VHH binders against q9w197. Designs and how they scored, part 9

Target 1, 300 residues: q9w197
Amino acid sequence: RLRLQDIPALTQDHCRMRDPAEVERIINEFVIGGPERMQIVSDFDYTITKQRTEDGGAVPSSFGIFNACQSLPENFKAETDKLYHKYRPIEIDPHMPIAEKVQYMIEWWTKSGELTSGFPFDQSEIDQIASKYTHALRDRTHEFFADLQRLGIPTLVFSAGLGNSVVSVLRQANVLHPNVKVVSNFLQFRDGLLDGFQQPMIHTFNKNETVLNETSEYYDLVHTRDHIIVMGDSIGDADMASGVPASSHIMKIGFLFDHVEANMKKYMDTFDIVLVDDQTMDVPRTLLSLIEKQHKLNLE

## First folded at step 24 (VHH)

Design Z4
Fold by OpenDDE, fold request of step 25:
Structure Z4 (fold): chain B 300 residues (1-300), chain A 122 residues (1-122)
Amino acid sequence: as target 1 above (300 residues)
Amino acid sequence: DVQLVESGGGLVQAGGSLRLSCAASGFTFSDSYMYWGRQAPGKGREWVSGIYSHGGSTYYASSVKGRFTISRDNAKNTLYLQMNNLKPEDTALYYCAKESFGQKTNTYWDYWGQGTQVTVSS
């Protein structure tokens, strides 16, 4: 049996756990079960990407990448920024019920879609911008995804952002391996013009049962994978695997960066592991390494 | 069933040229974003170049820009990669890939061929 005290990556000061015994239990289940039972569900923005650069700089969101495209209509960025300033505070309001927030998120996306309509757009512009931010991925992300591919572990990047940007970054960062799927909002075209986003709408609070239920294409790929690592930077991300009917053990990893003191309790109550200002993939890689190590032993 | 079959690889001297082909079947080729990737020995898969559907734009990795040209013949359901001024560092297994999309859940994934080996000798 593995003990947490013997896993250096999990005993660091920035690695916080509400219930270390539970984390240890889950890890041992993962190790016993092997890679064939594992799947990963991860957010993209500020989860796979860094929350900050090494020098403390900002990292654009998937929408930010899109907004940086040059051919966008005049004032497009200004209008989308207005929407952001209106709805972002609502999204992160800790006192507003989720049911109420959902309505605002739908409104936000609807209005965004209206703005993202009626003009031609070359998607290669997204590629151009995205190419500049491949370095914005958390340290050792490339190794992490390589590990996942090597172990044959299905990986879902589940993003409430813009899928076109997400895919472009992952592809150009050379981490979009065959075992990786992306669920997000993608641009829709009609008669050569942008026409908002494809349906269904993915927002911050419906990244759960909608995609991982029995009716989803992705379900067919992962329904035998009942051990799940969930990664995210927002509270809503913790429930991304809640819709997996056959889940036996779920490890929820949260990345906490903004307002650490104010958010610590909520994150600790929501995630199994809270990583404070950790801009690496070291903890999830550590988990994989433990699984792989035992797996190799079993093959001998 | 989706099929991607690469061909055209081989051994070439530095400075030489190769043209890779990818025969596609089992889907509407003209509607799909297609791209080439490669995997060098001891390295992970690398995105090389992509081409959007119909008369769509092309994009290249910085490492191959100016030397490689991606193109497509929709009538033949074939993707091409013209590789000029090849370098030893271009040695890799080259893959043809197709974007795939699940309409029910907005799920994106890539489908890869088996690859064709390109070896560039110094």
Scores: ipSAE 0.833, ipTM 0.934, lowest interface PAE 0.4, mean pLDDT 94
Fold by OpenDDE, fold request of step 25:
Structure Z4 (fold): chain B 300 residues (1-300), chain A 122 residues (1-122)
Amino acid sequence: as target 1 above (300 residues)
Amino acid sequence: DVQLVESGGGLVQAGGSLRLSCAASGFTFSDSYMYWGRQAPGKGREWVSGIYSHGGSTYYASSVKGRFTISRDNAKNTLYLQMNNLKPEDTALYYCAKESFGQKTNTYWDYWGQGTQVTVSS
């Protein structure tokens, strides 16, 4: 049996746990189960990407990458920013019921889609911008995805952002391996012009409903894998694997960066592991390494 | 069923050229973003170049920019990669790939061919 005290990456000061015993329990389940039972579900923005750069620079979101494209209408960024300022506070409002939030999220995306319509757009512009931010991935992300691929662990990047940017970054960062799938919002074209986004709409509060149900194509790929690592930077990300059987073992890892003191309690109540200002993939890699180590022993 | 069959690989001396082909079937080729990737021995897969649908634009990894040219013939359902000024570090298994979307969800994944071996000798 593995003990937390024997895992240095999990005993760091920035690694917070509401219930260490539970974390230890889950880890041992992962190790016993092996890589064949594992799957990863991860957000993209500020999860796979850093929350801050080494030099203190800002890391753009997937939409930020898109908004940086030169051919976009002059007022596009301004209008999208207005929407952001209107709906983001609603999205993160801890007192508003999710059911109410959903309506606002739908409205947000609808309006965004209207703005993202009626003009030609060269998608290679996204590639150009994205190429500048491959370094914005958390440290050792490349190694992490390599480990996942090597172990044959299905990986879902589940983003309520812009999928075109997500895919472009992952591809150019050489981490979009065959075991990786991306669920997000993708641009739609009609008659050579942008026409909003493809359906169905992915927003912050329907990640659990849209992909990890029995009707999804992805379900068919991962339904036998009931050991799950969930990673995210927002509270809503913790529920990305909510559609799995109750018998499943889920490790929820949260990355906390903004307003650490104010958010700590909520994050610790939501995630099994809270990583405070950790711009690396060391903890999830550590988990994989433990699994792999035991797996190798079992093969001998 | 989606099929991607690469050809044109081989042994070439440094500074030489090769042209790879990818024969595509089982999907509407003209509507798909296509790209080349490669995997060198002991290394992971690397994205090389992509081309968008309907005469769309191209983009290249920095490591091959100016040396490689991606193109497509929609009438022949064929993707090409012209590789000039080849270097030993270009030695790899080269894959043709297409993007795919789930029918029910916005799930993105890639289909890959079996690859064609390119070996560049010093």
Scores: ipSAE 0.846, ipTM 0.939, lowest interface PAE 0.4, mean pLDDT 94
Fold by ESMFold2, fold request of step 25:
Structure Z4 (fold): chain B 300 residues (1-300), chain A 122 residues (1-122)
Amino acid sequence: as target 1 above (300 residues)
Amino acid sequence: DVQLVESGGGLVQAGGSLRLSCAASGFTFSDSYMYWGRQAPGKGREWVSGIYSHGGSTYYASSVKGRFTISRDNAKNTLYLQMNNLKPEDTALYYCAKESFGQKTNTYWDYWGQGTQVTVSS
């Protein structure tokens, strides 16, 4: 049985845990269960991409990549900023009932779709902009995805952002392997013109396994896999796997970068492992290496 | 069922040329983003070049830009890769791929063919 004290990556000062004994228990369940029971669910923006580069530079979001495309109408960014300023406060309001928030999120995405309609758009512009940011993935992301492919572990990139940007970055970084699927919001075209986004819409309040459980293309891959690593950079990401059976073992890894002291308690209450200003995949890779090592020993 | 069948590979001297073909069936080829990828011995798969369905916009990995040309013939459901000025580091299994979207969901994945071997001797 593994002990946390024997796993150096998990004893570092920036690696925080509200319940180390529970983390240890889950790691041992993962190791006993092996790679065939594992699945990964990860956000993209500021989870697979860095929250900051080493020189302190900014990394654009998946929508930021789209908004940098030159063929967009002159006022596109200004109009999308107006929608953001109207709806973002509603999205984060701590007192508004979720059912009411959902109505405003639908309104937000409907209006965003209207703004993203009625003009031609060269999809390769997204590829051109995205190529500039393949270097902005967390350190050792290439190795992490190679490990997942080698171990046959299904990996879901679950993003409320723009899927076209997500796919372009992942493909050009050579990490979009057969075991990887992307669930996100994708551009729609009608008669050669942009026509908003493909349905169904993904937003903060429907970003969970319930959406995934309604697709045969992914369900058949993961329905027997009850050992789950969830990775995210915001509180809302912690529930991405909430649609799985309650008997599942879930390790929630949160990447904390902004306002660390102010956010620490909330992150610690939400994630099993909180990584402070960690711009790498080293902790999730360590978990995979532990699983692989024991799996190989069991086969000998 | 979706079928992607690559052909045109072989052994060629450095500096030479090859043209790869990918015969596609089982989907609406003219609506699909198509691309070529490759896998060198002992390495992971890497993206090489893609071509969009409408407008024919193309994009290339920096390692092949200027030497490789992707094209498609929608009437023949065929994707091509013209490879010129081949180098030993281009030695790989080359595969054809299409984008796929799930029914009733915003789920994206790629479908790959079995590939055709290209070997470039020095």
Scores: ipSAE 0.456, ipTM 0.803, lowest interface PAE 2.4, mean pLDDT 87
Fold by OpenDDE, look of step 24:
Structure Z4 (fold): chain B 300 residues (1-300), chain A 122 residues (1-122)
Amino acid sequence: as target 1 above (300 residues)
Amino acid sequence: DVQLVESGGGLVQAGGSLRLSCAASGFTFSDSYMYWGRQAPGKGREWVSGIYSHGGSTYYASSVKGRFTISRDNAKNTLYLQMNNLKPEDTALYYCAKESFGQKTNTYWDYWGQGTQVTVSS
């Protein structure tokens, strides 16, 4: 049996746990089950990407990457910025019920879609912008995804952002391996012109129900894998695996960066592991390494 | 069923050229983003170049810009990669790939071919 005290990556000061005994229990289940039972569900923005750069620079969101494209009309950028300022505070409001927030998120995406309609757009512009941020991924992300591929662990990047940007960054960062799938909002084209987003809409609060249920294409691929690592930076991300019926053990890893003191309790109540200002993938890689080591021993 | 079959690889001296082809079937070729990737021994898979549908906009990894050219013939369902001024570091198994989307939940994934070996000698 593995003990937390013997796992240095999990005993760091920035690694917080509500219930260390439970974390240890889940880890041992993962190790016993092996990589064949594992799957990963991860958010993208500020989860796979850094929350901050070493120099304190800002990292754009997936939609931010899109908004940075030069060919977009100026009025489009202005209006989307207005929408952001209107709806972002609602999204992150800790006192508003989620049911109420959902309506606003739908409205936000709907209006954004309307703004994207009717003008030509070269998607290669997204690639150009995205190429500037391939180094904005958390440290050792490349190694992490390599480990996942090596172990044959299905990995879902589940983003309520813009999928075109997500895919572009992952591809150019050379981490979009065959075991990786992306669920997100993708641009819709009609007769060569932008025409909103492909349906169904994915927003911050429907990732837990809409995509990972029994009807999803992805579910068919992973329904036998009941050990799940969930990673995110927002409270809503903790529920990304709730729609997976075949789950026995879920490890929820939360990345906490903004307003650490104010958010600590809620994050600790929501996630199994809370990583405070950790811009690396060391903890999830550590978990994989433990699983891999035991698996190798079992094969000998 | 989606099929991607690469060809055109081989041994070439540094500074030489090769043209890779990818024969595609089982899907509407003209509607798909296509791209080339490569994997050198002991290294991870690397994205090389991509070409979008219809309009055919192209983009390249910095390591191959100015030397490689991606193109497509929609009438022949074939993707091409013209590789000029090849270097030893270009030695790799080259893959052809296409993007795919789930219709129910906006799920993205790639299909990959088996690859064609390119070896550049010094």
Scores: ipSAE 0.805, ipTM 0.913, lowest interface PAE 0.4, mean pLDDT 93

Design Z4
Fold by ESMFold2, fold request of step 25:
Structure Z4 (fold): chain B 300 residues (1-300), chain A 122 residues (1-122)
Amino acid sequence: as target 1 above (300 residues)
Amino acid sequence: DVQLVESGGGLVQAGGSLRLSCAASGFTFSDSYMYWGRQAPGKGREWVSGIYSHGGSTYYASSVKGRFTISRDNAKNTLYLQMNNLKPEDTALYYCAKESFGQKTNTYWDYWGQGTQVTVSS
């Protein structure tokens, strides 16, 4: 039986846990089950990509990559900024009920789709811009995805951003392996013109079992895999795997970077492991290594 | 059923050229993003080059840009990779691939062919 004190990566000061005994319990369940019971569900923006570069600069979001494309109409940015300034305060309002917020998110998405329609668009521009950010992935992301592929662990990248950008970054970084699927918002075309986004819309409040359920194509790959690692950088990411059976074991890893002091309690209440200003994949990689090595030793 | 069948591989001397083909069936080829990947012995699969359905825009990995040219013939449902000035490090199984989307959710994955071997001797 593993104890946390014997796992150096998990005893570092920036690695915080509300309930270390629960983390220890889940790690040991993962070890008992081995790689064949594992699945990964991860956000993309600021979870696979860094929250900051070594020089302190910001990394664009998946929509930020799209918005930098020159093929977009001259007034596109201004119009999308108007929508953002109208709806973003509603999205983050701490007092509005979520059911009410959902109606505004549908409105926002509908209008965004209308703006993203009726003109030609050079999709290779996404690739050109994305190429600049393949080096802005968390340190050792290449190794992490290679290990997931080698161990046959299904990996879902679940993003409310723009899937075309997500796929381009992952592909050019050579981490988009056969075990990886991406669920996100993708561009749609009709007769050579941009025609909004493919449905259904993914937003902050349905980034959970509402989209990922037993009717989704991903579910068939993972329905026997009841040991889940969830990775995210925002509170909403913690629920990405909520549709799994209640008997499942879920480890929730949260990457905390912005307003650390103000957000610490909320992150600690939500995630099992909170990593403060950690721009690496080292903790997830340590978990994979333990699962593989200790499971094999237990079989001997 | 979707089928991707690669051909045109073989043994070639460094500095030489090969043209790979990928015969596609079972989907609307002209609507699909298509690409080539490769896997060297003992290494992971890497993306090489892609070509979009609308407009035919292309993009290349830096390791092959200027030496390889991707193209498509929508009338023949065929994807091509012209490989010039081949180097020993280009030795790999070359796979064609298409993007795939789920019918119920915006789930993206790649569909891969079986591959064709390219061996470049020094």
Scores: ipSAE 0.597, ipTM 0.857, lowest interface PAE 1.7, mean pLDDT 89
Fold by ESMFold2, fold request of step 25:
Structure Z4 (fold): chain B 300 residues (1-300), chain A 122 residues (1-122)
Amino acid sequence: as target 1 above (300 residues)
Amino acid sequence: DVQLVESGGGLVQAGGSLRLSCAASGFTFSDSYMYWGRQAPGKGREWVSGIYSHGGSTYYASSVKGRFTISRDNAKNTLYLQMNNLKPEDTALYYCAKESFGQKTNTYWDYWGQGTQVTVSS
């Protein structure tokens, strides 16, 4: 049986756990169950991409990549900024009921779609901008995705951002392997012109089983895989796999970078492992290596 | 159902040319983003070049830009890669790929062909 004290990556000062015994228990369940019971669900922005780089350079969000494209109308950025400044405070408002927030998120998405309609757009420009950030993925992301492919572990990148950017970054980083699927907001075209986004809309409040229900193509792949690693950088990411059976074992890894002291308690209450200013994939990779090592021994 | 069949690989001397083809079936080819990837011996798969639907915009990995040209013929459901000024480092198994979207949800994944071998002798 594995003990946390013998797993160096999990004993680092920046690796925080409210309930280390529970983390240890889940790790041992993963190891006993093997790779065939595993699935990964991960956010993209500031979860697969870095929250900061060593040289202090900016890492844009997936929408930020799109907004940097020169093919967009001259006033596009200004109009998008107006929508952001109107709706972002509502999205994060701690007092407004979720039901009311959802109505504003629908409004925001609808107006964003209207802004993103009626003009030609050179999709390769997303690729040009994204190419600059393939090296801004968390350290050892390439190895992490290679391990997932080798172990046959289905991997979902679940993003409320812009899927076109997400896919471009992952593809150019050579990590978009056959076991990887992306669920996100994708651009739609009509007669060669942008026509907003494809349905369904994905926002902070439906980034869960509401989108990944039994009718989703991903569900058929993973519905019997009850050992789950969830990775995110915000509180809302912790629920990305909430539709699985109660008998499932879920390890929730949260990447905490902004306002660490103010957010520590909430992150510790929400995630099983909280990684403070960790810009690597070392902890999730360590979990995979433990599973793989025991799997190989079991085959002997 | 979905089928991607690559052809046109072979042995060629450095500085030479090859043209790869990918015959596609089982989906609406003209609506799909298509691309080529390759896998050199002992290495992982690498994205090479992509082309958007309706003979649209193209983009290339820096290692092949200026030497390779991706194209498509939507009437023949065929993707092409013209490879010029080949170098030994271009030796790889070349795969065509399509983007796939789920009909019930907005789920994205890639579908890959079996590949065709290109060997460039020095």
Scores: ipSAE 0.592, ipTM 0.858, lowest interface PAE 1.8, mean pLDDT 88

